# VH-VL binders against N-acetylmuramate alpha-1-phosphate uridylyltransferase (murU), part 20

Target 1, 242 residues: N-acetylmuramate alpha-1-phosphate uridylyltransferase (murU), of Caulobacter vibrioides (q9a2m1)
Amino acid sequence: MSQAPKIAMVLAAGLGTRMRPLTNDRPKALVEVAGKALIDHMLDRLVAASVETAVVNVHYFADLVEAHLRAREAKGLAPRIVISDERVQALETGGGIKHALALLGEGPVFVANIDSIWIEHAGAAVDAVAAAWDPERMDVCLMLASTTESLGFHDTGDVFLSADGLVRFKDAGEIAPLVYVGVHICKPEITADGPDGPFSLLPLWKRLAADGRVCGVAPEGLWMHVGDPQAKLAAEARLAEA
Key: E = the ipSAE of ESMFold2; O = the ipSAE of OpenDDE; V2 = 0.75 times the mean of E and O plus 0.25 times the DockQ between their complexes.

## First folded at step 7 (VH-VL; framework fv_ozuriftamab)

Design g3 (from e3 with heavy chain S102R; at its last look DockQ between E and O 0.86; V2 from the best seeds 0.00; counts 0 for: pae E 3.3 > 2)
Fold by OpenDDE, look of step 7:
Structure g3 (fold): chain C 242 residues (1-242), chain A 119 residues (1-119), chain B 106 residues (1-106)
Amino acid sequence: as target 1 above (242 residues)
Amino acid sequence: EVQLVQSGAEVKKPGESLRISCKGSGYTFTDYYMHWVRQAPGQGLEWMGGINPNSGGTGYNQKFKGRVTISADKSISTAYLQWSSLKASDTAMYYCARDWGRYEYFDYWGQGTLVTVSS
Amino acid sequence: AIQLTQSPSSLSASVGDRVTITCSATSSVSYMHWYLQKPGQSPQLLIYDASNRATGVPDRFSGSGSGTDFTLKISRVEAEDVGVYYCQQYHSYPLTFGQGTKVEIK
C-alpha cells in the first residue's frame, strides 16, 4: 500500500450563495454547523488522517478565512496552513488545484470540499480512501456514498463502482447508486493541462475514468451535504443524535 | 465562443422518419453532455433526454422513450435527435442544450429546430 | 416526476418595478435553475443552483430558496426582461421545468 498523502487541498473559495443569509457577513467556510465552522469539520478529519499541510484556497471574505485559519495554526493545531489566494477570481475545483500546484508540491494530495459532513460507522472514511489509493493503478480515488443512505444529495447519483474499485460516471439521464461526497486523492498534476481560469474537475475525471484511472471507495457512514440553511439544520439534528 | 448550431426547419407528414442535428463548437464536444428539450407550440419546456457524446450513453424521459433516439457523432461534434415515425403531436420546437456538468443546468442552447408534422 | 409550479403564470409590470416569481416543487430538490426565453429566442440561463447568476446576467436578477420553494427576483425590471421565465430542477429524473411565467411590460 502506498503512503497516504500528507498534503491536502481544502476548497474553501466558494461564494456560498445558497447559504444566505448566513453568508451575508461570512464565507461558507466559517458557517457553523453544530457549533463548529464547516472548514474546521473538514480540517479535523484531515488532522485525524495525519495530514500535515492544508493548502486552502480563499476568495469570498478571504481575510476572514485567513484570520480563522491563522488563529487555529497559532494554537498549534495541525495541519500547517498555506493560503492559495484566489481573491482575483474564483477558479472552481480544477482551476483551484492548478493554481495551487506549486504549493501542493510533488506527490498525491487529498482534495477536500467543505460542503460535506459525515458520521463515521466503521473507522475513518479518509483513511479508507488512503488505503484504497494506488498511484500505479489510479490517478484519482473518490470518496463515495450511497444516494439512499446520504442526506442532501441528488437522487440521480454520480457514479457506479465496480467490484475491483473502478469508477464509471453515469451517462446522461442515468441513475447511479453512488454520489461523490467531496473528498478524494489525486495526482494534482492532472490539472496542469487544464484551461486558464476556472474549470471543474468533472470533465477531467470523466476522461480519466474512461481510461480506467479513476477509482473509488464507499466507506460506511452517514454523509450530509450542507449547501443551504435547511441542510445545515438537518445536519445539526443528525449530529446531535450521534 | 461556445455555439450550438441546429439543422433547419422540417416539414413532415405523419409516419415519416426524421433526424435533426446539433453541432457544437468552441469547446471540447466530448466533455459535456448534450440534451434535447422540446417546446410544443405555445407550451413550456420538456426535457426529452440526453447523451454522453464520448461514450454514446443515453438517457430518456420516459415520455419519449421508444419514440425518439438520441445519438452523437463525436468526430464531427454533432448530436442527433431522430424519429422513426413522426406524429402530428411531434410538432414542436426542438432545442439542443449543453449540460454544464454536475448540477445539470443548460448553459448553452441551440437556436432550435422547428418540426412541423401535418397531413 | 417532480412537478414544478410557478407563480404567477403571467404578470405585467412597469419598468423599474420589482418582480417576484416563485417555483414550488412537489418534493425537495437538490438544485434549481432559472431560464429566460425572450420572444422568438431560445431559452437562456439566468440562475444556476438557486442563487448564482450566469455569466452576463445583470445583478438586478437574484435567486433564492431551498427544499421545495424557490424564488426569482428582478429588482428593477427592464424592457429587455420581457419573456417567459422557467425554473428547472435537478434532483431526480426526468428533469422537469415549471410551466413558465410570462413577464410583460406595461
Scores: ipSAE 0.813, ipTM 0.910, lowest interface PAE 0.6, mean pLDDT 96
Fold by ESMFold2, look of step 7:
Structure g3 (fold): chain C 242 residues (1-242), chain A 119 residues (1-119), chain B 106 residues (1-106)
Amino acid sequence: as target 1 above (242 residues)
Amino acid sequence: EVQLVQSGAEVKKPGESLRISCKGSGYTFTDYYMHWVRQAPGQGLEWMGGINPNSGGTGYNQKFKGRVTISADKSISTAYLQWSSLKASDTAMYYCARDWGRYEYFDYWGQGTLVTVSS
Amino acid sequence: AIQLTQSPSSLSASVGDRVTITCSATSSVSYMHWYLQKPGQSPQLLIYDASNRATGVPDRFSGSGSGTDFTLKISRVEAEDVGVYYCQQYHSYPLTFGQGTKVEIK
């Protein structure tokens, strides 16, 4: 079994325009759910999975994100924080990872959005992704949830899993049982040949999946996409009853 | 530059077959889904269905399922919409539209193909 | 199927006016998009995922909303903004469009 990644890329550079008015004067990463910033929810999950360093990209209200993370460090909280500066231009998921390649170092990394939160029903979900990671068999391992155990994601899903954990992305108009919930492990070098500037991981993932290099796991739990103010309120209500 | 170029206007009679086309250029054709959207005269937009040109997998609005066939030939970067038997009610403008496969929005549209079915 | 109702169905505006168009869904939707169809042209994407401007769309266009209620705004309308505006949802199939809002410049 391979060692779990010690480094995570945390994607905090988004404009968060659907979260308005909550994001008029702060980045989405600092919007609170149940009294805790979205980025802190995710950082705590990554630390629980033994992540030692988080590379955090910044763009919208970057100074506020940095100040928040430095205050977290001043309290003695893991992980160590390295900033990937995207103030000049937001780079999207693929562009952000490519931009941060020198900071991410050698070996696989976690990649995490800041806008997914979840309630675990059996075991730690991030650990389940790490347990499935095998760099000889895959370049990407996705954390997935069933559409019936997720809130705030679309009903039509994203992917199917084969019996041996291989991912197939759905076709146009197809309904799939599983949705990607914003955490994965990858070899960050998969972004190296992408364009300089903004690009999404999704086309790259589809090409890798066609070569059998994308796997996934669907740990038990309830996943919530915190994409807008109503989703924030729904997530808070669900966390209060958990 | 990304372009979607559709076949020219068609005048047909009820009961005839028809296939219209949409050729994509300026991008990797198999990386994006292609959809068909109908606009009847004086009416709004209506999604008909789509195709993943890489796999050939299709999905249809149930309203049109069985009435049209969506296909693609990836070797020439072309998607098709086909009727086996046209009706007068099929008179409409038909657009192809590109979808990158997340959020299902249509970032580029063809110029439209006007299909007129009457005798 | 999720039905979308736009308001108003039509409007006339003067250059420089602020224009607001609403789109109401019969149930909550994950993603809402907006298009403009200028006279004699195919539709063009304006806003995706409620509030993100598509490439090349001027910043006078903005979108907002979530759940069942969404809004498109033009902060200062220009003569080239004439046409029919459509909202479109992605949450469940079939994908559906609103009935359209015709905007005329007087």
Scores: ipSAE 0.441, ipTM 0.787, lowest interface PAE 3.3, mean pLDDT 92
ESMFold2 (binder alone), look of step 7: mean pLDDT 93; pTM 0.951

Design g4 (from e3 with heavy chain G57N; at its last look DockQ between E and O 0.79; V2 from the best seeds 0.00; counts 0 for: pae E 5.5 > 2)
Fold by ESMFold2, look of step 7:
Structure g4 (fold): chain C 242 residues (1-242), chain A 119 residues (1-119), chain B 106 residues (1-106)
Amino acid sequence: as target 1 above (242 residues)
Amino acid sequence: EVQLVQSGAEVKKPGESLRISCKGSGYTFTDYYMHWVRQAPGQGLEWMGGINPNSGNTGYNQKFKGRVTISADKSISTAYLQWSSLKASDTAMYYCARDWGSYEYFDYWGQGTLVTVSS
Amino acid sequence: AIQLTQSPSSLSASVGDRVTITCSATSSVSYMHWYLQKPGQSPQLLIYDASNRATGVPDRFSGSGSGTDFTLKISRVEAEDVGVYYCQQYHSYPLTFGQGTKVEIK
């Protein structure tokens, strides 16, 4: 059984345009849900899974993100923060990881968006992804949720999961039962041969899945995508009920 | 660079069959979905359905299911839209459009194939 | 199916005018995209995911919105901007387009 990654790439470089007007004067990562910034919700989950270092990319309001993270460190809160600077050009998911390769070190890493919040029903979800990781069998392991246990994600889903944990991405016009909820483990070197500059992980994932190299787990819980102001309010209401 | 080239305009009678084509070049054909979009004369755009050329699997707007067949031949990077029996109401411009598979937007479009069905 | 209603259905503008087009959905949508169909041409992508300009689209075009209400703006209209503008949603199938907004330049 492979050891859990100690390093995470945290994707905080997005413009957050669907969160307007809340993102007119701050990055999406610093929008608060239930009194806590989105990035802090995710960092706390990663720390609970023993992550020691977060490599955080920055672009929109990058100085505010850095100041927030340095204030967090000054309070003695884990993890250690390393900034991957994308101020000149946003690089998207694949480009961001490729740009950060030297900072990510050797071996597999977590990769996390900042806009997923969840309530756990049975055990720690991030630990479930780590428990499933096997670098001999996979290059990517996705954290997934049922569309029926998810709020704020699109209705059509993303993927199917076989009994042995293999991922198949949905085809054109197909409805899939599971969504990707913004946390995965990967070998970051899968991005090394990508173009210089911005590119998305999704085409790379689809090619890897065709070769049987993408796996996933669907831990039990309630998953919330905080993608716009109404989704923020809905997430706060649900957390208050928990 | 990316190009989608469609077959030429067609004039047909009701009851005839027809297959129109869309050839993709400048990209890996099987990495992207291909969709068909209809525009009746003087009207707006209407999604008909799409295909994953790698798997051959199709998804249809229920309005057109059973009326048309979407297919692809990945060996020649070509998608098809086919009718077994045309109706006058099938008179429209038909576009193929490429979709990269996330967010479901159409980044490249063919030039269109005008299909006219009249007796 | 999610219906999209654009406003206005048509407009006439002078070069240099600011143009605003709205798109209203019958329920909340995850993604909204915008296309321009110039006279005699196929549609072309302008904006994806509410606010991202497609490659080669000038910065006079901008998009905004979330949930059910989305906006496309042209800050300074040029003569080449004539045509019909369409919004398109992705949240559930079938994929749907708005009815179109015809923009004429006088």
Scores: ipSAE 0.222, ipTM 0.711, lowest interface PAE 5.5, mean pLDDT 90
Fold by OpenDDE, look of step 7:
Structure g4 (fold): chain C 242 residues (1-242), chain A 119 residues (1-119), chain B 106 residues (1-106)
Amino acid sequence: as target 1 above (242 residues)
Amino acid sequence: EVQLVQSGAEVKKPGESLRISCKGSGYTFTDYYMHWVRQAPGQGLEWMGGINPNSGNTGYNQKFKGRVTISADKSISTAYLQWSSLKASDTAMYYCARDWGSYEYFDYWGQGTLVTVSS
Amino acid sequence: AIQLTQSPSSLSASVGDRVTITCSATSSVSYMHWYLQKPGQSPQLLIYDASNRATGVPDRFSGSGSGTDFTLKISRVEAEDVGVYYCQQYHSYPLTFGQGTKVEIK
C-alpha cells in the first residue's frame, strides 16, 4: 500500500457559466453551498486527508479566489496554498495539470474538482482512493459513484469497474453504472506530452484505461454535482437532512 | 482541419441492402466517437447510434436497433451505416457527426448522405 | 426518452432584432447543446453545455439555462442567422433533439 499524496491540484479555474447569475460577481469556487464556499468544501476534505499543499489554478475572478485562499491559509484552515496562474487562458483539466507540473513536483497528486460535494456513509472517500492507489499498477485512480445513487450527474454514467479495480470507459451509446465524481489520484506527468494550451484529461484517461492503467474505487456515500443553481439548491436540501 | 466526408446520394428499392460511409480526417480518428443522425424529409434530427472506432463497440437508439448496423474501419478512418433490408421509411438525409466525448456534443458534421428508397 | 420542446416552432424577425428561443425538457438535463442548420447545409454546433459558444460563433449568440429550461438568444439577428435551430440533450440515452425552431428574416 502506497502512501497517500501530500499534494493536491484543486481545479478552480472554470468560468462557471452554468452557475449564472451566481457567478456574475464571483467565481464558481466562491459560490456558497449551505453557507460554505464550494472550494472550502473540497479543501476541508483535503485537509482531513492530511494534504499538505494545494496547488490551485485560477482564472475567472482570480484575485477573489486568491484572497479567499490566503485568508484561509492564514487561519491555518488550509494546506499551503500555491497558485497556478491561468489568468491568460483557462487550460481545462489536462492543460491545468500540465501547466502546474513544476508546482506539483514529483510523485502522485490528488486532483479535485470543486463542484463535487458528498456525504460520507462509511469513512472518508478520499482515504478510500488513497488506499486503492498503487503506482505500480496504475497511473490514475478515479473516485466513482453510482449513477442511481448520486445527484446532478448524467444518467449515462462514465465507466465500468471490474472486480479487480480496473476502469473501462463506456462506449458511444452505452450506459455505465458509475460516474466520475471529480476526485482522483494520478501521476501528473501523464499530462506532459499533451498539447500546449487547454485540453481535457478524458482522451488521456481513455488511452491509459485501454492499457489497464486506470483504476477506480466507489466508496459509499451520496455524491452531488453542483454545476448550476438548481443543483446547488438540491445539494443544500440534502445537506440539511444529514 | 477536421473534416467528415460522406459517401454520395443513394437511390434504392425496398428490400435492398445499403452501406454508406463517413471518412474522418484532420484528427486522430480513434480518439473520438462517431455518431449517425437521421433527418427525414422536412423533419428534425434523430439520433441513431454511435461507435467507438477504436474498439468497434457500438450503441444504438432502440428505435433503430436491429435494423441498422454501425461499424468502422479505423485503418482508413471510416465509419459506416448499413441496412440489410431498406424500407421506404428509411428515406432521409443521414449525417455522421463527431462526438467530443466530455459533454457528448457533436462538434463536426459530415455533409450528409441522401438515401431515397422507393419502389 | 427525454423530450425537448422548443418555442417557438418558427419566427420571423427583422435584421437587428433580438431573438429568443426556448427549449423545455420533460426532465432535468445535465447538458444541453444548440445547433444551427442553415438552409441546404449540415447542422453546425452553436452552443455547448448551455452557455459556451463554439469556435467561430459570434458573440451575438448566447445560451443560458439549467434543469429543464434552456434559452438561446440572438442579440442582433443577421441575415446569415437564417435556418433551423435545434437543442440537444445529453443526460440519458437516447440522445434527443428539440423539434427545431425555424428563424426567417423579414
Scores: ipSAE 0.532, ipTM 0.844, lowest interface PAE 1.0, mean pLDDT 95
ESMFold2 (binder alone), look of step 7: mean pLDDT 93; pTM 0.948

Design g5 (from e3 with heavy chain Y32W; at its last look DockQ between E and O 0.85; V2 from the best seeds 0.00; counts 0 for: pae E 3.4 > 2)
Fold by ESMFold2, look of step 7:
Structure g5 (fold): chain C 242 residues (1-242), chain A 119 residues (1-119), chain B 106 residues (1-106)
Amino acid sequence: as target 1 above (242 residues)
Amino acid sequence: EVQLVQSGAEVKKPGESLRISCKGSGYTFTDWYMHWVRQAPGQGLEWMGGINPNSGGTGYNQKFKGRVTISADKSISTAYLQWSSLKASDTAMYYCARDWGSYEYFDYWGQGTLVTVSS
Amino acid sequence: AIQLTQSPSSLSASVGDRVTITCSATSSVSYMHWYLQKPGQSPQLLIYDASNRATGVPDRFSGSGSGTDFTLKISRVEAEDVGVYYCQQYHSYPLTFGQGTKVEIK
């Protein structure tokens, strides 16, 4: 049996350029979908999975993100917020986790983008990831969705999933049935040997997957990548139907 | 410094075979996908296909599937594009280009290999 | 396959001019990238994912857009900006390029 992580890294440092003009005067994390900020959608999902602390990286409009999160805490809403400051330089996904290692503590953590929204069809998706986590078998466990039940993602997919939950990343020009939807569990120390400064998790994941250390789950639901203004409108329309 | 160095220009006759190469250096070859892009004389760019050098897995533009073979030898950091039977219409500049694997953009390109097929 | 149409197909500009190039897709695309092929050279990446400048690309180059309509701008054209500009999509295979926009500098 494994314990669900109680700490999450929340990736809120992006410039949100595809979301313009909505991000001309605010960070993407504070763009609203159905009256609620993207970061609050994700934080509520993580709290429902018993996350106690969110380490949130900040860069673009960092003071606004901090003010929003402190206002959330002032209302008595979980989780506790710790800021990982990237004002000097945006560090990308891998660099952001490495920069935050001292804040993340020992043990596995959730890692979450702020721009994924979903409707659950059978059970809580974040809990499904936690239930699959086994640090003896894996260093990373990805939340995945079918490309045919996803909006705002590319049609070619990212990965295949074996019957026992192992991830294989698609080859060049290959179509895969599943896409990564912005939530995973990892051992954050996998980033420790990466470069100082910005770097992506993807090459690291591909190396770990070649060693059989990347697993995933594909809970049923409708996943929406809120990457641009049209995607925001599409997500709002689908939430209104649910 | 990242470099993609391609084999030299080729002059061939219709029906002949040919393999051209692209050697990557200055980076971990197996971390990046390698693609081939053609440019017929006076024309634009056309994606032909790509390879994951680590697994050997390939994907092709349907237009070129069955007409060319893409391969790689990761032990020498080299990708290949090969024809078993060239046509005059294969006359073009052929570029290799590497891709990070997430967003399918080509950040480094080889210098190009001019292939001329004429009788 | 997703077809990309660039406008204009060619243009002539003076050093210091603003240049705007558009790329229109037949259907919505997830990612749009821009390349410059200088005379006698290989293409080089300018912009990835609509608006991100590639390493070493001057800040006079900018990109914008989403869905089906994308724009590349050069705020103050320099003599070395001569060449053919291409957009390229990734949403589905095959990957496709626009027909090109030839930019001459006078």
Scores: ipSAE 0.457, ipTM 0.795, lowest interface PAE 3.4, mean pLDDT 92
Fold by OpenDDE, look of step 7:
Structure g5 (fold): chain C 242 residues (1-242), chain A 119 residues (1-119), chain B 106 residues (1-106)
Amino acid sequence: as target 1 above (242 residues)
Amino acid sequence: EVQLVQSGAEVKKPGESLRISCKGSGYTFTDWYMHWVRQAPGQGLEWMGGINPNSGGTGYNQKFKGRVTISADKSISTAYLQWSSLKASDTAMYYCARDWGSYEYFDYWGQGTLVTVSS
Amino acid sequence: AIQLTQSPSSLSASVGDRVTITCSATSSVSYMHWYLQKPGQSPQLLIYDASNRATGVPDRFSGSGSGTDFTLKISRVEAEDVGVYYCQQYHSYPLTFGQGTKVEIK
């Protein structure tokens, strides 16, 4: 088994338009869920996984995000923070990683969306992804959750997972039992040949999956997608019960 | 520039077979799923089904399943919608549309193919 | 199937008026999108994921909502905005559209 990545790309550059009015005066990353900023929920998970460096892309209210991160870093509550500046243009998931390639360095990295919160049932989910990571057999390792056990995700799902850990993305109109829940390990250089500007990882993943280079793990837990104010309230209710 | 160009209008009789086409250009055809949407005269939009051009995998609206076949030839960046036996009720405008896979919205549409089925 | 009901089914506005179209779903929807079909044309994407304007869409168009209730607004309607507006959900299959809202200019 390969060593867990020490660097993470934290995707925090989204506009968070669906989170309005909560994002009228702040970025989605700083919207609080159960008294903690969304980005801090993720950073806590990354710190627990012994991530040493967090590359964070910023766009909407970039200065607020940066200030928040610096404050946390100063308190020793965050990895070393490296800002990937996307103030000029939001580059989406793939574009963001490509833009940050020099910052991410060589080797595999965690990639984390800030809109995913989860309750763990049997150990650290991030560690499960790291444990499944094998750079010889895969270029991407996705954290996955059951569509029927998750909160705030679409019912159609995203992928199938074979017994040997291979991911197959669902075909058009097909229902899959698992959803991607916003955390994965990848070789960031897979984005190097992407177009200039914003682009999604999804087409790239689908190509890699067809070649048998995308794997996944579905650890036990409750995953909640926080994409709008209603989802926020639902997540807070579940967290309060835990 | 992304473009979806569909085959021309069709006039058919009930019981006849038909295949219409949608050619994609300006993007990697196999990276994006293609869907078919029907619009009966004076009516709204109905999703019929879609295809992954890379794998050939298809999904259908149950309403149309068994009556139509969606296929693709990735070598020529073309998707197809076909009937083995047309009905008068199949009279409609048919659109192909490219989706954005993560959110399943249709960002590009063909110009439409009018299919008229009458005795 | 998730049914989408738009309101109103039709409206007539004057240039410069504010227009509001609602879309109500029979159950909670993860993603809602909006399209405009101008007379004699194919549908075109206006808003994706409830509130994001598609490329080239003027800022007079805006979308909002979550759960079962979504709204499309035109702050100052123009003559070129005439057509039928459709909401479309992505939460479960089959994908479904609203019945459409016809917008005319007086």
Scores: ipSAE 0.714, ipTM 0.884, lowest interface PAE 0.7, mean pLDDT 95
ESMFold2 (binder alone), look of step 7: mean pLDDT 93; pTM 0.953

